VH-VL binders against Probable carboxypeptidase X1 (CPXM1). Designs and how they scored, part 5

Target 1, 162 residues: Probable carboxypeptidase X1 (CPXM1), of Homo sapiens (Human) (q96sm3r113to274)
Amino acid sequence: TGCPPLGLESLRVSDSRLEASSSQSFGLGPHRGRLNIQSGLEDGDLYDGAWCAEEQDADPWFQVDAGHPTRFSGVITQGRNSVWRYDWVTSYKVQFSNDSRTWWGSRNHSSGMDAVFPANSDPETPVLNLLPEPQVARFIRLLPQTWLQGGAPCLRAEILAC

## First folded at step 1 (VH-VL)

Design t07 (framework fv_tarlatamab_arm2)
Fold by ESMFold2-Fast, scan of step 1:
Structure t07 (fold): chain C 162 residues (1-162), chain A 121 residues (1-121), chain B 109 residues (1-109)
Amino acid sequence: as target 1 above (162 residues)
Amino acid sequence: EVQLVESGGGLVQPGGSLKLSCAASGFTFSGYAMNWVRQAPGKGLEWVARIRSKANSYATYYADSVKDRFTISRDDSKNTAYLQMNNLKTEDTAVYYCVRGGYSYWYFDLWGQGTLVTVSS
Amino acid sequence: QTVVTQEPSLTVSPGGTVTLTCGSSTGAVTSGYYPNWVQQKPGQAPRGLIGSTSNKHSGTPARFSGSLLGGKAALTLSGVQPEDEAEYYCLLYYGGAQVFGGGTKLTVL
């Protein structure tokens, strides 16, 4: 059986456990990178439905601290829910750590190279990627590799873990 | 290569009409709000109109000075924004700039070179 | 009628630091006004510098920063270069309409 959602969507994972390499604004910070989160209630709200890295960020990453050693088995992603623009990540890599300083990547079993997961093609449809080999670690990072042409790396996510 | 190019400016008489075009290239035009901003000779910038993307039902907004005389529109299939100007006044004489922008993300980050509109008899 | 106020002119020496401000007749400027900063050099089209108070546009030099200071939006230049001599405009959002300030002429001597 698969592992259940860790708790990004349910808010079981607190905002303090979400980090990112950068964010365009507070309203597009890592705390907004939760599966099914919606853009602000009014057109004037600065809050939007995604985490988005800054354009100048050459190595964007979105990080989740599970708080203790956790078996990570899968990742679900969506694009940006927004009332004024389209953005979504089209591929990403996954890394793990026990101390947030030393990282190792999810690998493709056949090639031995870093696994590159195909992600979203629209803002709303969730895309599930099961890890080739579940990993036990405290931290997990998503590293956008490609995204919508002319857009920014933006995502909403849920992690499957036990 | 990411650019906006205005056209359609010229000399018109008071009470006349003129339609400006703004051709976009190098980005996903349909995802952005588009603005028109003008600058009278030797004066400052004045925001004129904004049109939102299809996701926001092409909602339009106007400065009070142009509200019932100007109409902003867009054709996403042609990557083009328009400003229809009716009942022109001498006070409308300005360089008109097409500007990419919205509420969040890309605020007034990309500007065209402008097109001159002169309203004189 | 809403009025957005900027200093008409400011002077700074090369390598110096200068702060331009942007105030509103409606009261204290907050992040909800989405303050934008635009640069214009003589004979050139304007160039976007900063959106949403502090978000730098692509190509904006690191020496430019945006903030909110004392109920006003602020644009700070640190380590000013001669090429920064220009007119600077702020733009504030009012729930639909947007209003430009009168501009600040920055002279670099």
Scores: ipSAE 0.005, ipTM 0.478, lowest interface PAE 12.3, mean pLDDT 86

Design t08 (framework fv_tarlatamab_arm2)
Fold by ESMFold2-Fast, scan of step 1:
Structure t08 (fold): chain C 162 residues (1-162), chain A 121 residues (1-121), chain B 109 residues (1-109)
Amino acid sequence: as target 1 above (162 residues)
Amino acid sequence: EVQLVESGGGLVQPGGSLKLSCAASGFTFSSYAMNWVRQAPGKGLEWVARIRSKANSYATYYADSVKDRFTISRDDSKNTAYLQMNNLKTEDTAVYYCTRSYRYGSYFDYWGQGTLVTVSS
Amino acid sequence: QTVVTQEPSLTVSPGGTVTLTCGSSTGAVTSGHYPNWVQQKPGQAPRGLIGDTSNKHSGTPARFSGSLLGGKAALTLSGVQPEDEAEYYCLLYYGGAWVFGGGTKLTVL
């Protein structure tokens, strides 16, 4: 609690610090997974308002490199901003790493199992999830677990961190 | 129903200027990006310029071969796109086509008949 | 400067199947390059066939399909008809610009 936005929405976190397991297209790449980012209108704009994993990606993840050890306390997500398609993640898990190779998951305080966070139910409304236990790490990943039936795992995000 | 009609082509000397027009009908012109594509005699297609809609601030893009010489513009009240060509060179001799672009299956779907520009030295 | 390459010419018999490919000098062609396919017959203006890798334009016959194959964009015609004899151009998006391939002359014999 009490940590401010890391800077996905404000662009304080550069595009080079955002990575993903896959992307449907360049216009739906990790650099588009920023909270409140907007799609272009219906005139051939090749950029949309979300990161979206490829349909064949069985283990999608969206990654943020904070650049140094950082206390992660929460995650805000939205679905895809688009006038031509609806997609949103309905649940996700969170992982952390100091070296991008060894990962550990956010866990429920009482059960000790990986926390599964309920996410979005529409494309625009932000949903805040506070981590059960803030974690100090350099990297954070969001791992979509479920998404809109018939759709794709797409999201926009902000990270609460200090 | 969709029609694109180019005009303004002709014969001009090297260093001269021409302004091409593309009159559109049969669709909501203001919602589409507009492109100019050219084809030199006996050669392939070459993309020249694009102008986006008002919703995308009329952003413009140019091929490196024309960037400092050509200007694309549009007038949505007249359903017309334009290509102002300055400092014309012999290698600019081509048929110039107007085509629209739009997401999700409508990139370069409809083309005009073309207008011939001949730059002779 | 990106160079887009296509087979200069291909020949196919009526009723046959042929695949045209579109490669890029900058690396593998992906969906992020928004591969498009355009057909041009002699003396005629071009017409769009396929946009965004595999999206057919209105009026594109069912025998045409677009895909990604081996790091290239691909246009496949199955059950080729004599009227399919034409030049086929691919174009790819790179950094705000569109780049055309050199074209493939398809001969139906």
Scores: ipSAE 0.007, ipTM 0.518, lowest interface PAE 9.1, mean pLDDT 87

Design t09 (framework fv_tarlatamab_arm2)
Fold by ESMFold2-Fast, scan of step 1:
Structure t09 (fold): chain C 162 residues (1-162), chain A 124 residues (1-124), chain B 109 residues (1-109)
Amino acid sequence: as target 1 above (162 residues)
Amino acid sequence: EVQLVESGGGLVQPGGSLKLSCAASGFTFSGSAMNWVRQAPGKGLEWVARIRSKANSYATYYADSVKDRFTISRDDSKNTAYLQMNNLKTEDTAVYYCTRHKGYSYGLYYFDYWGQGTLVTVSS
Amino acid sequence: QTVVTQEPSLTVSPGGTVTLTCGSSTGAVTSGHYPNWVQQKPGQAPRGLIGDTSNKHSGTPARFSGSLLGGKAALTLSGVQPEDEAEYYCLLYYGGAWVFGGGTKLTVL
């Protein structure tokens, strides 16, 4: 049922295959949204341990290009690893595409509505969500729905795929 | 409010020494990296030195023009950064500014706040 | 070794749009160089405007924007005001060290 990690943490998925709707800064760009990536150790370091959308981004998304049709079976997320602050996504939706233009959502098998996955409650503990129905597609998007009150939509992720 | 105040500038002879201070207030100084930047009369800005926070063992970086002559340091208990200048040359004549690096929730900010500067004149 | 190059001077009319650029002798400027923009008026201390390519500091007017353009960092002012007449410096990161550009004198008339 479960597929192995696609390669965000291992860097098998290159930075060029990661995109996002927006980023607060280069140091919080989609290339920083990799599971277990770590913050710089001081306020002057030029990067942090997460992708974070801009505060004014009303429709944030984090996108992975698997490069070819791929069976997506699960998603692992963490919050932001930071020496400055707490940020984590508390729920998200998942979408798929073969061309990055036409998207379809992961659905809840009981209701037929878009599945909303409960995510993180702290910055470090990985939370695994298995998709109700694995999907074959080239692209996968994570769409933050809610996040820590007073925080920003930030995440680190790994995709389970084969 | 954030304030950075430089002091210690003055007139020195070539080959002499001088120590500048940068007193910080209005933010958590210990968590910020600090920079010194200078500007010779009628010339542009030139980055001089940077010191990281305690979490990075106060790592220091210098421009090639001042390496081995200048030493940047800090005292977090006094919210103050320092620049010790040795073997001063006439080309070190400049207004010296201190400025900070600080991360914020909605961005990473470099060189956001600057002090008023302190003038160092190296001449006979 | 690395030289950061800016236009020495530019002129723009009030209400107009102007783009200042910042290039590097070692190759294309990328977001990994963390382009910063600083404004300085005669006799005054510098003021930070833009950090990390396009991220505005809290006091920066909305008419200022930062971007990457043609292998260079860019600072664009739209709807220029007389008070925007100043020297503008860019600043690029090279593995621990920062390098300033030579500055652009913006004349508003």
Scores: ipSAE 0.006, ipTM 0.530, lowest interface PAE 10.0, mean pLDDT 87

Design t10 (framework fv_tarlatamab_arm2)
Fold by ESMFold2-Fast, scan of step 1:
Structure t10 (fold): chain C 162 residues (1-162), chain A 122 residues (1-122), chain B 109 residues (1-109)
Amino acid sequence: as target 1 above (162 residues)
Amino acid sequence: EVQLVESGGGLVQPGGSLKLSCAASGFTFSSYAMNWVRQAPGKGLEWVARIRSKANSYATYYADSVKDRFTISRDDSKNTAYLQMNNLKTEDTAVYYCTTDYRGYYYGMDVWGQGTLVTVSS
Amino acid sequence: QTVVTQEPSLTVSPGGTVTLTCGSSTGAVTSGYYPNWVQQKPGQAPRGLIGSTSNKHSGTPARFSGSLLGGKAALTLSGVQPEDEAEYYCLLSYSGARVFGGGTKLTVL
């Protein structure tokens, strides 16, 4: 079957391996973009259960550094766990890199265009997307394309890799 | 399925006391703020009280009409919120609803219970 | 005491468009008040429709939309259906406390 979780939820992937294009606040930074992370129970009310980009960020991305060449096979996403508001990404694209500077996208083989993965419709239910062709790379990025109207893109994630 | 069920309503005389309960299921109760909202017969909705999660030190808020008479509390181990009502007045007669900030403060009161009737009469 | 004001009653024909408004005694309503809209039909518990100005709750029909209009929160129904006849309440937030408007009775005929 497919590859196991890389370790965002288990904390095997350290905070220093997670980056994002922007964050609304420290409490909504990339280190909060871990699958099943919860708001409000640690670090007071300054931390929430998701990574959220700034509202003015035109090219939001959430990045994971696997530390070495890794076979990426799938992505699991959730929306924001919050006592403050709803936010969830409804579609995203995936990119890969070996050096964090040169990127290539996951593609739809029927059209040859970048694959667009349908994502969440509520804050809590995990949605699994298997990549059409598993890719070997060191870095993986999730690029929100659409999200719940009125807010910024927010997500929690896990990566399937081996 | 997110559900809230109120109980504890009934008939009480002016000056009396009553404690309402709100049993929650289908979500991580301890992470979300809980509200009590009331509606007098033939009248509109009135927000009564709110209690935040443990991460926010169980902070409580009250409408001016009930301050010093009502106390909101919660027991996270039982997934239950409470409203202790003391020194009840005839104008406190209403259906009392429990509602959660599930889906966030900005999204507000998405989930409501069916209500429990409190009648204050001599 | 903060007062939230709504039209007491509005009438609209089936298929028509109607806008309900929600104002505050403290001044112009902004997104920082997190305007919420709640629907209540006779004999039923309230149902959430819209949160945070314009965010639709799951199950809210496409014909409902929320916005800010002229210093007030607004709820617009386009292509009104008979089942939309109900009381509509707005809710504004003030530093942890919340205040409901008096409600608008929408009549569809």
Scores: ipSAE 0.000, ipTM 0.465, lowest interface PAE 14.0, mean pLDDT 85

Design t11 (framework fv_tarlatamab_arm2)
Fold by ESMFold2-Fast, scan of step 1:
Structure t11 (fold): chain C 162 residues (1-162), chain A 123 residues (1-123), chain B 109 residues (1-109)
Amino acid sequence: as target 1 above (162 residues)
Amino acid sequence: EVQLVESGGGLVQPGGSLKLSCAASGFTFSGSAMNWVRQAPGKGLEWVARIRSKANSYATYYADSVKDRFTISRDDSKNTAYLQMNNLKTEDTAVYYCARPYYYDSRGYLDYWGQGTLVTVSS
Amino acid sequence: QTVVTQEPSLTVSPGGTVTLTCGSSTGAVTSGYYPNWVQQKPGQAPRGLIGSTSNKHSGTPARFSGSLLGGKAALTLSGVQPEDEAEYYCLLYYGGAWVFGGGTKLTVL
């Protein structure tokens, strides 16, 4: 009963549907936050394989617009793909919205507080987190909470939806 | 091939101003951050300022020693970065280099450097 | 004041191996500091050698390598040549600002 990928990896979700609170460079923008995207595949070696928030960004988020009400059931994340640099998010929260203005969080149903999902421990291995309760919404945000010491939050993602 | 050419250096009195230029060629300038680094005579290197690309809203960063006196800017139509230096002090005497990072607009590494332009602040 | 520390001078024989280190007053140096290594010969502009801990410039000879060693960034030269005699600077990133080390004068005897 697993839900299929929404389409970040397959490009069914266009670049215009991806947004972020900030990015370190164009080559590390939200359009680079797609599962399995690789360093150097877009305009030579000028781009790296991840979305990375600016180091000054105190409230980083990565956003996907599904275009219509969608049942979100899970999130898959990877770290940054790079031959010389390691960065990955180690925990994140998830929020949903129907209008990109009013947001509600995924909650831990035993405590009632915002769910904090343990994420990556290396750059390449995908980590799946199933949402405790699937949510119907148009927009989904990932909010990095912790990441590798001395770096910035970087991730690649896919969303599971049905 | 990548080239960076600095100009605008010279002799100036304390309290004066000077504007340096860095003309870039051989790469997509508009997608790259640009840095200024200086070296006082017989001393080590000191980072001065950085400006990011349009994708990052031309964000600027400065060393504490020059903050509020120096302004880094760029003109992507001319492939040129600038350093406006105001209220110059004798301690600002140095060769000024421009340098670009390897990564597009990131902090990667300073891979290409210009030949430098000498700024002398004295009475 | 954040201080980046390097050995002031090191000497190595031709063909030998030498390691230069780069430490931070704020604690152990990690990859998040984006350690850079720059070479400068007398009367010349600096040139980049290595960035992001271990990523070589295209023109950097194979005998140069970068790493993290004992809480510091390290630059290792194996099979040192006479033309490697130069000043070497490390550069660390502190959230928007770069800070240079004091430089290491490498003498090849």
Scores: ipSAE 0.006, ipTM 0.487, lowest interface PAE 12.3, mean pLDDT 85

Design t12 (framework fv_tarlatamab_arm2)
Fold by ESMFold2-Fast, scan of step 1:
Structure t12 (fold): chain C 162 residues (1-162), chain A 121 residues (1-121), chain B 109 residues (1-109)
Amino acid sequence: as target 1 above (162 residues)
Amino acid sequence: EVQLVESGGGLVQPGGSLKLSCAASGFTFSGYAMNWVRQAPGKGLEWVARIRSKANSYATYYADSVKDRFTISRDDSKNTAYLQMNNLKTEDTAVYYCTRLYGSKYYFDYWGQGTLVTVSS
Amino acid sequence: QTVVTQEPSLTVSPGGTVTLTCGSSTGAVTSGHYPNWVQQKPGQAPRGLIGDTSNKHSGTPARFSGSLLGGKAALTLSGVQPEDEAEYYCLLYYGGAYVFGGGTKLTVL
């Protein structure tokens, strides 16, 4: 019924195929936005368990390049895995592209408006959102709309695709 | 247990130079950003310099008061951070502390006991 | 340049509650400034208490809490103990650099 994981968690999707609008640090870059990734070995500057947008980024996005036309059917998200901070995205929109320049949004089939997916309410519990209409495209973007107050837009993700 | 030990302080004339060292133990030093913070006698704390970890390309940052005179560096093979201080001024007289940043921006968790630098003629 | 302002001194009775604040000359203090709180007792090196607005160090007593209040960072002590008498410094992040507040001398009588 649904498509299998694209490969963010399994590392089948390489770091070079993940991009973001901004990152707070290398250790919170798009390569850290993989489902179930954990904070690093030591509490320090090396890396933490999420992608997090820079503090001043008003329109954050997290992008996956599937490498070829791919049928996107769903998105799974988690918040930030960290021992010293809580951050999670509470809602997001989804966009698609074939060329990374022209984008179209996932829409609510009842209203025809852009779909806004409710996301996480804690750092660890995965939340699955099936797309109302699966889309064929090469690229998919997640666009955080709201996040924990006083926090930053941070997420870990997996994409369901075939 | 985490330990930071500063050394290299002393008396120096205005215009002189000193190099401070911060020897770290009890943690994986290479994973942490390191900072120097100073405190003039009877005054408050002033952040001086920061060097990020290898994962962040050893990026360096300086307070305006020391920019172009001070250089922060590190040797991960020796678990040591350094502060090279050139063209010292009397207002640089202070106890210099080495401190570890827990995460990129988030927490100054461990501090050394400090080393005194006195700039006087 | 950015100036970070704290109350110069505050007094509180043992068992009482006190809130220290940390403001910035550049505007409202936000979570993006990663407010830090550091304690220093006379003749001692500083020690970290709170980072990233409200995240406590493992050694920080439960009576300490951090927050954002009225465009400032805040450090609240509830049920103050005599050993809490110290100077408290806040520290804010500004695009790579950090700026300390002038410190608050907390007297516990």
Scores: ipSAE 0.006, ipTM 0.500, lowest interface PAE 9.9, mean pLDDT 87

Design v01 (framework fv_levilimab)
Fold by ESMFold2-Fast, scan of step 1:
Structure v01 (fold): chain C 162 residues (1-162), chain A 118 residues (1-118), chain B 111 residues (1-111)
Amino acid sequence: as target 1 above (162 residues)
Amino acid sequence: QVQLVQSGGGLVQPGGSLRLSCAASGFTFSSYAMSWVRQAPGKGLEWVSGIYSGGSTHYGDSVKGRFTISRDNAKNTVYLQLNSLRAEDTAMYYCARGRYSYGYFDYWGQGTLVTVSS
Amino acid sequence: DIQLTQSPSSVSVSVGERVTIDCKSSQSVLYSSNNYLNWYQQKPGQAPQLLIYWASTRESGVPDRFSGSGSGTDFTLTISSLQAEDAAVYYCQQYYSTPYTFGQGTKLEIK
């Protein structure tokens, strides 16, 4: 709803609070999964504008530690900003935890199944998904379900929370 | 089904040049980083150069200014141009595919020998 | 540059024995739960083959007797029950930072 950004884009959320199931390289690690982050452009720039999971990661996830119980209300995603290639996540699920060990998913109330959020169709346009019911938890995970054919799951994100 | 087939190499005099080629098949070549790794006779492995899918290049300190890596995505081929060769450049040269990361070498070519002697 | 040092430089063991090879990095190659460290096997006259990636994940087709462990600066490759076909040189490699670097290699021989 009306909750402000948690702080991935503003760097209020430190790199140490971002984790992922896997990453293709340090320059595509979870610290690069921040909304509006940009690719390096020159030799010696060993980073790109996204978090990207390994191609064969069977259960990819991108995780944010809010540091304390926080009301999560929405997620904004973008694809990969890169001068090298195109990648973007086309759908994802969301999970929450208080201890990073026990997880519960955002659900579609009508079907009782996990909510699947349609995501990006290009590398740059932000797509906002409001959670059907805001959840209070310390941790939030994004779980890519589908992505650009022939690519890997890559994203940039911001979390709306209060 | 992934294959990297190397060609080029041979005997050359100090100061000479050679171009090594690595032809790829069985995957979407344009989406992968490629590297060259060399091995002097009886010695260990040394990373020489890498090229990202978009064309950005990196070099090991021993070859900067002398070697040039390039790629032709239409031909599914990566190249290494060796200039100003020295006896110390004598080695088996391997091309390798960077999957999951630019430094994660999951498939290697068969190698091509470069010998630099008078 | 990140330097990798392997120990031992060579080892001779009998079929069925356990073998461990260590790799020490001059700086941490750990970031956000991932260790940017690979292990390769090279048999005489052949190109290297990837065995382990992310310090502990086995490449497809690699026998389960091979395992990797460690984090940060200290890594170990273990062969739980040595087979004759395992005679080779083993290399660790970091991909945390360019230039990508390899350890000097460990030669494994069968008695």
Scores: ipSAE 0.005, ipTM 0.509, lowest interface PAE 13.6, mean pLDDT 86

Design v02 (framework fv_levilimab)
Fold by ESMFold2-Fast, scan of step 1:
Structure v02 (fold): chain C 162 residues (1-162), chain A 118 residues (1-118), chain B 111 residues (1-111)
Amino acid sequence: as target 1 above (162 residues)
Amino acid sequence: QVQLVQSGGGLVQPGGSLRLSCAASGFTFSSYAMSWVRQAPGKGLEWVSGIYSGGSTHYGDSVKGRFTISRDNAKNTVYLQLNSLRAEDTAMYYCAKGYYRSGKFDYWGQGTLVTVSS
Amino acid sequence: DIQLTQSPSSVSVSVGERVTIDCKSSQSVLYSSNNYLNWYQQKPGQAPQLLIYWASTRESGVPDRFSGSGSGTDFTLTISSLQAEDAAVYYCQQYYSTPYTFGQGTKLEIK
């Protein structure tokens, strides 16, 4: 079977449950980090299809509050949907928490080190990463590790959970 | 009509400070990114700083740590605070309406001369 | 950073002649059919004025004799019938990524 989407794309997860370490602008805030969300098309539209961290943010993270203990099994990511420029995250780590203060990372079972998930290579193609060990927690964070050279850490995401 | 009216500038000693102001009218200021671009006498254009509509700031490597861009949406004004000035900072400083996503500088202020000399 | 190189550095031409100014980018500024490349004109004692955006779209109020072309890494600004008032320095600029960068400029003089 596997776990279904938590609800970033469907809006079941409200904007108030999405948080990030920083954002370049309101139109690139965590509420824009939803799978398949689209950019505005006109110069007056002040929103893009992604969450993007600020340039000075050395440790960017994108956070989802599931609202209650939830079994997280996978993550789907896309890059930035934009008519203005492209950006995408090329690798990320995943962390979990029950209280948003104490975090533990997803680990590679073979090495015992933090799992580093290869992510996107273009702005639109979804990349699915199944967690090696599904985790029960209330909060999940995606931590971009690398991104397009000369670009910014930007992503759209969906979480697989039950 | 869109206008960007600049003030500030002048002659200052090395190590000194100046604050440049750019007052905007004719558009919804809070909705647009703003930039500062400078031009040394007889030289080309150099983008030095930008501030997105949401408040995120960006700097060129030559000014990072010394210059601070800020905005006051209630006053429709963008500022550039210049600290630790060097002779190499001598330039005409322009504010420009720069929309980060589109990137075009469609309106420019008249410029403010900053001269750093002993 | 993306570097823009213009050629020629200066050019002297007679009124009525055709002028071309080239701009080469160190990397592609093309994404999703859009080229993130602008052209500006700066007359002595004045602020720069936007002429062309999206590599080929003429800004409102800019005379028809100005046109932009090119894609990816190679761009050209063309003035089809030079007027005396066109004496200026012309700059290309990329907005594909920050920091925004300009070419070194091309000085256009009237003979």
Scores: ipSAE 0.008, ipTM 0.507, lowest interface PAE 9.8, mean pLDDT 87

